# Ledger of designs, part 2: VHH binders against Adducin-related protein C1289.14

Target 1, 324 residues: Adducin-related protein C1289.14, of Schizosaccharomyces pombe (q7lky2)
Amino acid sequence: MLSKKFTPLSLKNAAKCINNSLRSTYAITGVNLTRGLATNSKVDPKTYAPKPEFSSIAVREMLRKSCLHEFTDEEVATRIELAAAYRLFGLEHWNENILNHLTAKVEEPDGTASFLINPYGLRYGEITASSLIKVDEDGNIKHPGVTGDVFGINRAGYVIHSAIHRARPDVKSIMHNHYPYAAGVSCVKHGFLELAQTSHQSGPVTYHDYHGIVVDKGEQKSLAEDIANKDILILRNHGIITAAESVGAAYYLMYQFLAATEIQTHASANALGDMNNLFIPNNKLVEKTFDVTREKHFSGAKYGIKELSAYMRLLDDLDSSYRT

## First folded at step 5 (VHH; framework vhh_7ocj_1)

Design c1 (from r3 with R58Y A101L)
Fold by ESMFold2-Fast, scan of step 5:
Structure c1 (fold): chain B 324 residues (1-324), chain A 125 residues (1-125)
Amino acid sequence: as target 1 above (324 residues)
Amino acid sequence: QVQLVESGGGLVQAGGSLRLSCAASGFTFSWYAMGWYRQAPGKQRELVAAIYRGGETYYGDFVKGRFTISRGNAKNTVYLQMNSLSVEDTAVYYCAAGSELLFEYLRKTGDFDYWGQGTQVTVSS
């Protein structure tokens, strides 16, 4: 959920005010004054980036291009949905800077599976359907989109997703982040608590013990075994994973689970750190609430579909470029 | 677009030395682990040496004390200094680049991101 204390525009205006104050301070302290003394420069202050191919001009040129005509209708739809999910993660600040990954599986015409992932270096708010890179299960680039030749993929992050996709053919989308409330729950021995209705609706969790970055096949096998048949995996001392049958389901599951971990943090504080002060519902009520939430007739659609659709309309009102 | 180009191979007598170079382009060299593999006729490809981003090195048991791997990030080049060569070192030597964070996995599987075309090293008795 968006911050109730600040609207996106209010937050942007606050950031602008801070930046203007810092800029004025730099000018007064002489940093900007010395720049005016340069007599020969190849640097254009309006276009400069630490590396030219990562400049606003270069990136905006890439993102104006579309390669969607090269793909099947199924892949185009999946790319648009995944790009929307990246934009929503960015809007909520669920990702850690340019890190973390959301993937979606597409079936190729030859019957093999391919996976879509973010370019390593784009902000989540910049993701377009054409910007997504298509890889095989080993992380080899099958199609660079409009960005992959410059940015490539974060292979360490992809390894986690690849391990789960290999183990779970039913899973179409995997989402991972280090959002502080969920990461905080991952660091406490008792783990996740089934406190509020939102907690029950997110469903059962599994745990994976901390082994550092997942790089070798033994660690990948352990990760796949630990998620089992569940849709939420808590990575101890790290973060969380959601895995679901569609982009919408994985996105909405992330939304509900992050809200649940935030509720747990506030409830634990209000209980003054004493679990005996918490009302914890019995397991039968928890299971009933989960089952009802996943029943198609409860919402009129499969889990997450209405929720992703509603927020795609928000994105269309704000900036529809994710569809490119 | 990514290229690894090996050079420095050739014919050498047993006990001699060769220095292999691998010039890399099309990626951010300083972020990658670099390795040298070799493949003799009728044998599987094997890891000779590797160098991590931080300068840590790994060597196969059959070359320890004889070969030295190094890198020049400013020149986008990785080197393999081969001393005290024996006939058993005769092989095609391949430069490989892989993600630092996946390097232990790539080392075990041989599934590196990028490979050179190879350079022949022949050691005569």
Scores: ipSAE 0.000, ipTM 0.117, lowest interface PAE 19.3, mean pLDDT 83

Design c2 (from r3 with R58Y A101F)
Fold by ESMFold2-Fast, scan of step 5:
Structure c2 (fold): chain B 324 residues (1-324), chain A 125 residues (1-125)
Amino acid sequence: as target 1 above (324 residues)
Amino acid sequence: QVQLVESGGGLVQAGGSLRLSCAASGFTFSWYAMGWYRQAPGKQRELVAAIYRGGETYYGDFVKGRFTISRGNAKNTVYLQMNSLSVEDTAVYYCAAGSEFLFEYLRKTGDFDYWGQGTQVTVSS
């Protein structure tokens, strides 16, 4: 499990903490943060933030609004699925604070493509379908959702997604994070190892060399070339990208690949840092496992669809506000 | 409909100053990078200056130290303050709006999505 810090009970408790009041959350740790804020009464704790437009009251007012009536049924469905993926990334702690980004492509009625992305400043646990910002291929905001006028988008992150979407018309969703196990693999010269069955099921990977934060048009072309026809791109000294035909596929691919990198870390530690102590299956067995995993008749649905659906039911039981 | 309307052009003596303004409408101004281009008769259009949402600026080598670009998000307007003008600055000046990608891309390519109609600047000797 990628988030092995969560047992089934622990995951339920973690999700419940997200839905509980600030008082309940801090009380269980023995930290009396709420009382401290209340007793120094020159500042209203309910309205206070380092910047007023980022206060709990301001953000909650934005997130109570819905703009879904402005979109097609197809875009509404995509927004709900992408918001669910953001919530699941938050529950798993796969995102780095407010950083990282997940996108999904929407076909407009006029035949052009638009892309949905998180507002830069919301916690992943706050994302709703209406909070997502819609941009064109060049990163111009086409619709701010209920949050975009305050938060905007992470421009550096979006250029990576737009490069891959332009090169890969088959890709409908792209997900990126700096999760430590995957980032750790990205820092090792031999890269990803096909160790466990989960590793084989995630499929083949490609690599992109680290060139700092600067992403110019040459690097955008290089990103597209490096991912080629594969669905996983390891960004050396950085993190990872999954790219897939649906939100569910990109989400489940991320789940399996992050688990695979965690398995590699533990296997390498158990091998005492000596790769000669690892059982590495031959390439034919790896390829067989990958092919079987992608056969829809074995699972009854396309890759990732049942997995996203199952966890959307979990989200609905915990807090269905992501559907707003 | 996106509109960019330039103003402030005209005839000025060498060594003088002009301030160009570009009023934007039809899009969320604060989310766009803004630029100024110029085109002299028989020459290619060239990037004069650009300003991004975060306030980062770029200037062409031929105007650096003489021109200043600024933006007023509350007024949906971008400005170009032109000082120490020379005859070589004579051109039609165009306002442009584009995606706020990383600074290097827009600076190098000039690939802005929207353009104004242009305003004539004539510098006499």
Scores: ipSAE 0.000, ipTM 0.119, lowest interface PAE 19.2, mean pLDDT 81

Design c3 (from r3 with R58Y A101W)
Fold by ESMFold2-Fast, scan of step 5:
Parts: C-alpha cells; sequence; structure tokens
Structure c3 (fold): chain B 324 residues (1-324), chain A 125 residues (1-125)
C-alpha cells in the first residue's frame, strides 16, 4: 500500500498508531504505574529523561525560541531550507538515528564562509532554523543557535564536510548518510550501476577508499581529490555524500541516488546475482539523459528547486515549526 | 569531441619498467570502462588490460602479475604500469574507452567505442 510518494507520511502515521496501540495494551494489562512512587521521589515520570537537559520539556523549550533576527536574510533563507532538508531526511528515515550531517555554506558580510550543521543529539524531526549551529571551516562554533550550548556538534563527522567545502567553492550544501541501500552499494566491488532512468538522472559517481572513522589531514586531502568535480561520492564500506550548488539540489540528488541504489539492490536480487541477467542501457543514453535533466529549461527551474519547494509545502501542512 | 592521448612509451631494456598514461577528454570519464590494447607487427590487436568504471580489472594471461591498470577519475586518466618487460611486449599500445556496461561483454568482444592513436613500446634484449 505504501508508495514512494507517500512513504514518509504513511510510515510516520503508522508508527504513531502502533505506539498508541502498545500504550493501550500496556494500560489494559493493569500494570501498576503508580506503586513505588514515594513522596520524597526526585523522579517525575511525566518529564523524566536519562539526562535532564535532554528531556522533552527542556528540548521543546529551546526549540520554541527564535534567533533568526540575529542573521542576514540570506542566512535566514538558508537556515529554513536546511531545516526543511533535515525534516525530510527524518521523515524518510535516511539518517542513522541522531547521526549523519547536512551542511550549508553561508557567506558572511565580510566575505568569509560559515557553515550550518545540526546539533549533536537532536532528532532530525526536531530541527528548526534557529536550532542549527554555525561553525567555521575548522568546526569552531561561531553561533550556537538556540541549542548549541547544550548539544554542540559532532566534530568527527564535520571534517568530511569541511574538506569538500574547502576544495569546492561552487558547493553550497553537502549531505551525508549511511542509508542501508547506499551503504550496501558502497560495499560492492562493482560499485554503482546505471540501471534505471532515476539512476541516470542522479549522474556520475566517484569513490573514496575506507580508512575508518577518524578523518586525518591526509584523508581530507584524498576526499577532496576523489570527489573532484563530481556531485556524488561513494565512501567505500561507509555511506554516501552529495555535494551541490544549493540545498534543494543536494537534497534532490540524495533522493534520486538513494532510490537508484534501492533499485540496484532489487534488480541484482531479481538477476540472481548474475550481471548478464540485467538490462543495462548504453552509456551514451545515460549521458544524454543526465545532460537533459540538468538543463535549466528542462524543468523551468534549477535542479532540485521545485522538489524542495513542493516538499516544504508538505512540511508546512504537517508542522511548520522548522521555520522557527 | 572525444580524445584519448597516450604517453609514456619508448625504448627500454628487458627486465625494465614503463608507465603508460592516457588522458581522456570529451566524455564523462567516470562512466566509461577503460582498456589498453597492443598490436605487434604482423599480429592481431589484443587486449592487455581493462578497468571497469567501478574499479574491477581484467588482465590478459600473458601480462598477469607484471602489469597493473589503474584509473584516476579526478584527472580523467588511465594508467598502465608495466614491470618485468620482455622483448615479446614490443608493440604499439592503444588506449580505449567503452560505453558498454557489461564488463564481460567488453572483455569478450573488445568493442570499445573510442581509441587513442597509440604509443610505441620497444623492449631490447
Amino acid sequence: as target 1 above (324 residues)
Amino acid sequence: QVQLVESGGGLVQAGGSLRLSCAASGFTFSWYAMGWYRQAPGKQRELVAAIYRGGETYYGDFVKGRFTISRGNAKNTVYLQMNSLSVEDTAVYYCAAGSEWLFEYLRKTGDFDYWGQGTQVTVSS
């Protein structure tokens, strides 16, 4: 019953229904939820979290605040777009728990570059424009937003984004995840196959060899060299990166590429692991398809702009708080 | 306009080494399989080595363990490192680019779309 078009909303609503059913079942069993509560108890069951500063009440209070008046119009627009992208990644379950990162570059009035990134500890479905932390190229916090003093950033993950932003001034947004279909393709020696039209539209890929979790100075240089002028980098035994001229472009490229890796997994299974059982289009047709889809006149807008705009309308219907 | 430009050929003594390079332009290099062919005087052209876009390699039985093919997608270049050269390796070496996605098809047919002009390798005793 679920289609790719309705997957994020359908899955979110289904999960909520299941959770409500489990809560109802728990209540019906008559488990004594009130016994053992002492009058001198320090635990409030309604607000309890493993750490008080990470509780629902503390986090929701932070997320109700806005600091957008402190920024330029260009930064405000970028923050809203990036927050939307985080919300869409959350709805699709493209991120690994609270891990992974989406960044966007902001040009400061003095001509220097700054970068927006998620606070380490927020769910993607909680991200707001004001929640995003602004950092310099080295990951030093320039502005904590409404969350950075509590959560900070994942510095280890940021170094991948920093290396590519430094090497590619044309890139405004970088998106990284460990989505299982893409991670699975990253583990295959043959790599990514240009099977379906969606695959062709995502465009050419490059590869970076696996060196573990820690990204040292030499690996940062290698990452920059490996991505070169391409917009998709497959990190062997790890995951993927998209790098593009706008938040919308990086988001839509991620959508198309993840769909393409899912198609490859299903096609490979249907082929019984034998490449000879696959219909693979001639590469000249692949190049032609890619070139056509990147022409401005093809869609009436730059790549990804209509797609991000459409799904921001969806987010506005669901929960417009990402704009705060 | 597609161009493949070979370099690195020359005269070398038996037991020596050479590195051939092939600089590619006019197509999306990372989407193509790249290969090296050779042709000695009076003999048919034969596939020496090929590298699929995903990095999988093939070597002719006569060069296995001696030659290594690699690609630099960032530089749009394919390389052939030739070690332990023998007089029998004397030939004109051609770079080739193939648009077919089936690596086994390219390997069996040699049906590459684009060819370089060739670079001479001469191995003296």
Scores: ipSAE 0.000, ipTM 0.318, lowest interface PAE 14.1, mean pLDDT 83

Design c5 (from r3 with R58Y A101Y)
Fold by ESMFold2-Fast, scan of step 5:
Structure c5 (fold): chain B 324 residues (1-324), chain A 125 residues (1-125)
Amino acid sequence: as target 1 above (324 residues)
Amino acid sequence: QVQLVESGGGLVQAGGSLRLSCAASGFTFSWYAMGWYRQAPGKQRELVAAIYRGGETYYGDFVKGRFTISRGNAKNTVYLQMNSLSVEDTAVYYCAAGSEYLFEYLRKTGDFDYWGQGTQVTVSS
């Protein structure tokens, strides 16, 4: 029953009373142990971090710097695009805390390939073009950017990216995450279903069997074999990878495929656990939708380019520092 | 508009060689698997060779070891190098393009969306 004179003040006061009781117990215990014995003259609560080199002050000082004048125009453009992709992954919360990786290949003036990757310890919302670390195929740092001397790279995570870049010279960018809808699809035997138009537009998938966290040389070869010539790899019991000819294409493919896995999760629930209750379109309709989506080249742009460009404008409105 | 234009056909003596080319336009070539079919008079079209986006190849049993398919993505062109030609290779050769996604289906059914006009190959005894 609702009352016109009702106020939730009694419930608010009860919650505060419980919180105050718990706070008093801990405060009395803590104060009695440290009262008059501790000093905070060397600890500033406003700036404290578990490690001084990872503090807001130290990180903001690094991120204000630019090293872009040291690179070719092609690498500068690639760094800005990849930093934008990191920012967009962060906004969508597609990354697992500071984990997961987005890479992009750059061609050096001597004809060798190098790869750009996030510093291990930055939030995706902090990534700048200058913050990206440049590595060789084996994960050796070629250029630390403005962050690499402090943070370095997650070498274990990079191994998956390097295996695919090695196998697929056509691929410029690889993106990987453990987003729960896609991870959920990776944990079911039937895998990915071609249900909605978005599913058809993302295109064909392939699978890689789970062998734990360590990516040895045998698993690297298996990863390369399993992705073959497809652009989406589902890592069973793990997550997903997109691999594409540009940063924009890999980003937009990730966007469409994550949406498709979310649709599959909801459709499967709505089917009440009975897969016979799903409408699955025939393979000719799936192909037609995929082909139409890729032939949008009549717009004067390749797959993903307009989509990345649109959301870079959003980033520019919110915080253009990714361009530094 | 989508076009596949074959070239390189002609008359050749048994034991000779020809190189066919297929120039593609109006679609994103790197997204498509490419195939070569042939049709002899009074027969249905048969698959000669196919090449996938990643460079993987397929050959009909009757041409294995004699023919080589290749692609140049920079030039939007697929090639068929035909060596040790025999009279039985006489046919009109067609270039076909299909989505990588359905290429295994298209390869088996012949229901490709895009076909060239064909180029005549005649092998004399």
Scores: ipSAE 0.000, ipTM 0.154, lowest interface PAE 18.4, mean pLDDT 82

Design c6 (from r3 with R58Y Y105W)
Fold by ESMFold2-Fast, scan of step 5:
Structure c6 (fold): chain B 324 residues (1-324), chain A 125 residues (1-125)
Amino acid sequence: as target 1 above (324 residues)
Amino acid sequence: QVQLVESGGGLVQAGGSLRLSCAASGFTFSWYAMGWYRQAPGKQRELVAAIYRGGETYYGDFVKGRFTISRGNAKNTVYLQMNSLSVEDTAVYYCAAGSEALFEWLRKTGDFDYWGQGTQVTVSS
């Protein structure tokens, strides 16, 4: 397998691996490599990059800086949570290289809305609260953070998020990826199956037809119509979106839904590709399980809050720089 | 091989009744939701009625109170009892099968993987 999640690694060994990355160890998806920063004498390891502005030293200088004093306490809290979500996506390898996007809405002091998004070119493991770029609804940069003057945003990716935020004032965070299990479900005519309890807990899904990479104004309208009042949208032949009232909720929904698509893949294989060999619970049981999972303070907090908080503590133990 | 075979169609006078049957084979019938669609010449296919594994039913507004869907799991058959027929009910009626978990999506899109060949219903004035 070329792609691995960090979660199968023991926490003690994972922490050592991450600590060693700061001390000349690189972890690559599906491959563990150890490399000394001074081993290649043909190229200066400190400055080696395709372009000087994208070099390790230039990016490291950007990421050590903080601009959080320029924002409200609410925006700072949101930036830290969103940066944590990016780090967790990176740790799980849920993102496709530097692609995909997680956004969060912040309310400005004048009552207008702004949106936080990753700079186009940073690894998810590099994201900090200060690295996030603040944009308006149309994708115009309102604040570059510490990175936006160099990297900017992926405008094509942002258009999907913008369409949903515009249509759904209740949504504060949108998360999107092309994770293979979920992308695989998006490529199958029958789509997502409500098989396991985890599937029922993630909740109902909607679908949006494939329109290629280009997102025109007609597709923006249909994206908004297709997601409707649901929190999960499957993009046919593409990937998935989660949309929720908080960063924690969107993150945990992504966690449960990706697990559900992985369960479906294994169940389908065990069924030898024959749906007649699957036990699919009736809709009343599915709805009951979903309702119980979404009860206010079911776990002593709103959906996703304790789950994000728990894994922010993991990040704090491993590398707290996302808070910068 | 999944197969759905409709029967019971034919010519009937306005105000009359017909009972359609759909015999299913090649899958575990009791695990699937079943639906009836119809298509008149020059029109798009529309959902008439659906029945879920647990016996819950859905009806299109244009047939509520006149049509009744039911299922017999022991015989792997779904039925559509059609009462008070009007000339506007003239169409080819199709049986469709879908996973219960996906049925709400399939109901909206009409993209069932399993369809019968259809049976003609003609209502004369």
Scores: ipSAE 0.000, ipTM 0.150, lowest interface PAE 17.6, mean pLDDT 81

Design c8 (from r3 with R58Y L102W)
Fold by ESMFold2-Fast, scan of step 5:
Structure c8 (fold): chain B 324 residues (1-324), chain A 125 residues (1-125)
Amino acid sequence: as target 1 above (324 residues)
Amino acid sequence: QVQLVESGGGLVQAGGSLRLSCAASGFTFSWYAMGWYRQAPGKQRELVAAIYRGGETYYGDFVKGRFTISRGNAKNTVYLQMNSLSVEDTAVYYCAAGSEAWFEYLRKTGDFDYWGQGTQVTVSS
C-alpha cells in the first residue's frame, strides 16, 4: 500500500491551511496585514523568483517545447520511459529535493554510447522527455534538451553513474537515491537481510565503502569493482543504486528494494534489535523466489516492464506532459 | 547438485605460503557468505576467515596479518592466501557457505548450508 496520504506534501498543505486560518483571524481582529513593496517597486510578487531564469514563467516556457524530432525512435522511447521514472520517483518522494539522479544509456547511430540525466534544478514532477540532458561518459553535454543551456547537470552525481555504465555494458539504466529506509540499512554493519518475500525478489546486493562526496578516479575504479555483476549496490553511509538492463527493470528493482529495507526496519524494531528473534528463510527458498520473479513466462514480460507500463498509465491519467 | 571443491593444500615448510581455492557450483554463490574453517586432529573445528556478500572480511585472531580471504563472484570461487605459515597451522581446511544474516549463528553451531570435503595443509618444521 502507498502511504501518500501521510506524505510531507500532505503535512505542508495542512500547515498552509493553518497559516491561512491565522491570517483570517488577524483580519477579523482588525490587525493590518504586512504590505509588500511600494506600488512602483521593481519586484512583481506574481512572477518573482530568486533568479529570473529559474522563475515559473521561464521554466514553463522551456518545458512546453519539444526537441524529440531530433532523436531516433529508440532514444525517444528511452526519454519517455526515463521521464516517467523521474515522475514516479517524485510521486513516491524517493528523491532528496532536487538531488539524486536517474540515468539511461542510449546508443548513437555511430555506435557510441550517450547517457540521459535530469537537469540540475528541475523538480522531479517537472521532468519531460525533452527536458533530459544528453551527455558523454565524461559528463560533457552532447545535447542540452530544452533545459541544459540554463540548468546544466550535477557533475558530482553523474560521476557515480558514469563509472558503473563504463564497467557494465549490459546496464541500460542506473537509479540512485538517499531514501531514509535504504540509507538507514547502508549505515548498519550487517547491511541488508533476506527477510520478506519482497527482499528475495529484489535479489543479491553488493556494498561500496564510504569515501565522502568527492569521487576521484581511484574511487570510480573501486565502485565499478564493488558492483561487479550485481544489480543492487549499497553505498555505505550514503544510499543505494539499482542498475539494470532497462528503465523499467531499474525502476521496479528500486521499488522492491526500498520496500524490502522498510520491512527490515520494522522487523528489526519488532525484534527489539536482536537478530536471533528474526525468521530468516533458508537460501534455497530465497533462490527459488528470485528465479520465479525473473521468469519472463510467468509474467508475460521481462522484469519491470509491466510495472512501469501500469504506472505510466497512472501518469497519463494525472499529467501526460512527461511525454513532451 | 550443490558442491564446494577445495584445492591448493599440501606440504609446506614453516615460513612458507599456500593459496587455497574453493570452487562452488549448484547455487547462487553471490548470495552466500563464505568461510574457511580448519580442524586439527583431536581439536574442534574453528573459523579461520570469512568473507560476506559485500566483500567485508573477518579473521580469527591467530591468523590476522598472515592470511587474506578474497572472493571471485564471476568464477564462483573463494580464496585463502596463507603467508608466514607455522606448524600450528597444520589442519584440514574446509570451505563453507551460509546465509550472511545467519552467519554468526552458523559460525557458532557449524550448521552451514554447504561444506567442502576439506583439503589437508601440513606445515613442517
Scores: ipSAE 0.000, ipTM 0.125, lowest interface PAE 22.9, mean pLDDT 82

Design d2 (from r3 with S99T)
Fold by ESMFold2-Fast, scan of step 5:
Structure d2 (fold): chain B 324 residues (1-324), chain A 125 residues (1-125)
Amino acid sequence: as target 1 above (324 residues)
Amino acid sequence: QVQLVESGGGLVQAGGSLRLSCAASGFTFSWYAMGWYRQAPGKQRELVAAIYRGGETRYGDFVKGRFTISRGNAKNTVYLQMNSLSVEDTAVYYCAAGTEALFEYLRKTGDFDYWGQGTQVTVSS
């Protein structure tokens, strides 16, 4: 993504544009489009939903609650970081509506592993640390947070994450989306090209062939085998996965890789569809560039830590409720 | 140190099949384009098959429809499945890895930076 930025001022301007569009449409048609219901309706739009438990009032009541006192300090820190990652995905529009999933592994006091995931039905911009649902390896809910009794989890989406977590004990966070530039790269035979410096910094990719929705144990095994020891998996005709040692690392890897796929799209267009017009760096230089970016002494922290921390400060300026 | 180790060669009757494997170490396998070359006695080295990082493949005209190249990034291995072998397929088969993107090599006509020691394939009449 070519320097995509969300600031408080930019977000205010976007909201004004949306409100002006709704007012313009309302003026033309003579109907109250800002209410979300026909003007002859007696239903209160603030409480309206096809199911009462999915209303704005019900959801906001859930999100005002906190269950963080029930968890270890380590889990609380992980929940806050994962909630931040969901909020950042929402701000960037990297998620497909309420779909896609970000997970993080936590160690229980008894030494077993548990996994945090979004409630199925919450907007990414609504996620809080307390809203995250804790599940075991098989997707059974261990703790519903403040939302899980109503929303539950997307079991089909979790299966992809659990397969990788099971195969890769080193992985603490997995992030998946269908962002169009990356999905576009997943649909072309030559796949991802190491064009720009951002591409080199995102690192090596692996591929998994399209088999539809992952429901078969053989497909889960193939998925785990295809990611191997790498941190980026391109799902052919589908989207992408990042898998990394921390929430910050998986988040920043997603940021760099999505930007790299957008650069590839623009570079291919500028080349007028002729691959011979692209400058493609030597793969040996690409490997060296990747290695340098993963050295702790170069940045003063492990990959992604400063980058997540910087944008958590942005979130704190905008709306710190993700910390509850 | 970069190392490519071929296996799976041998003697086979015409019409038979062989599968060659090339195990790679000392570099990030998934970043490299991989290929198979062959050299028969008294002939120039020629490209048999190549595979891009994304799985896209290229074949020499003399093997299209008979040979299939594939890669297993999990095992850092590239494979060449050879079917319907003829006596003309008799050669030493070399595994190769490039230090530059594969389509740069298409322009330069095919020298790779890293080579295996080769594995002999002999097809008898």
Scores: ipSAE 0.000, ipTM 0.257, lowest interface PAE 16.6, mean pLDDT 81

Design d3 (from r3 with E100D)
Fold by ESMFold2-Fast, scan of step 5:
Structure d3 (fold): chain B 324 residues (1-324), chain A 125 residues (1-125)
Amino acid sequence: as target 1 above (324 residues)
Amino acid sequence: QVQLVESGGGLVQAGGSLRLSCAASGFTFSWYAMGWYRQAPGKQRELVAAIYRGGETRYGDFVKGRFTISRGNAKNTVYLQMNSLSVEDTAVYYCAAGSDALFEYLRKTGDFDYWGQGTQVTVSS
């Protein structure tokens, strides 16, 4: 039972986040406690799992381990933030099953760059800082975390991230999903419209043409050229990418842009598909809103930092295991 | 206060070259798409060239291969290099600034929010 003093829209969003986390927490804790510890060792994972190594028992054993003492404090902080972003994507249902991928760049003590990414096969609600796999620019595993020896990475998905990270040294985090409202906008010839204040706050977009599921060397070059100096890339007939200077910035940009695409879908339907029925603000107001949203003094911090921090507190209240 | 100031226009003989400049102030230049339009007496304004924030360019078919648009974000200036000029290029050339996010619509409609005063280009035979 939830008792909150929100606006209707705020209440709906908060209730969704809380209910999703409560279901996950209940499944992890309540069911296990009800069964009793002694009964867990009597279950044959080979009889009930598609593969023994992918069983609930095997995965939970991996996720109880920590390897964080092997990393710098800066990498540990990045791992915790990226794990939080995965948990928030899962809570919001922004990811497509086990698909999609979020990366964060880490600087090694020798000055080289490495990248953190989810193990291919974990639910987003299972991600921990120790579960993240560290790879080089080519996708070679540098550190498997506690999961990489079993799950590995989605190599095809990582190719998109590596192409953008190579082209944009300023980018520290890249996030990708196929969320239906954004995917829907990616399928429309006119693309994204600067309609609502949230739309203006997310900022300018670029586009990359659809070339199927395989990302070859020519498409990697095209991806780099198409994103240019923008932080949002719409993948035609596919989904979206956000790219930003921090995990918090990429996360919050994703939040605002997904909301903007949802608003566009509803506005376009209400306009009967005719752009002449839409109130589109003038370019001065669009730019003013974007600039104000990016001003550090206005928010008291760089874009996305307070927003990720606020929702990490929510995660800490619900299930702090992402920090392990 | 937003201002766009064009310079570099003048009289040139057919086959010659001119370089137009547009100095911008009062807005965050690096975030804007910039365009050059022209208008001859009795005709509608038409797109000559445009450049996005990221450096991507668009040209009118009649100038493609002869004109080059570029930008210098450090100087808040957009340039139009005009080569192989013909009498038909005679017009007032206007600098325009618009939201990069809306640029495809602005390029199609010509409804840029900021316009310069224009600079005259006259090509003699």
Scores: ipSAE 0.000, ipTM 0.178, lowest interface PAE 17.2, mean pLDDT 81

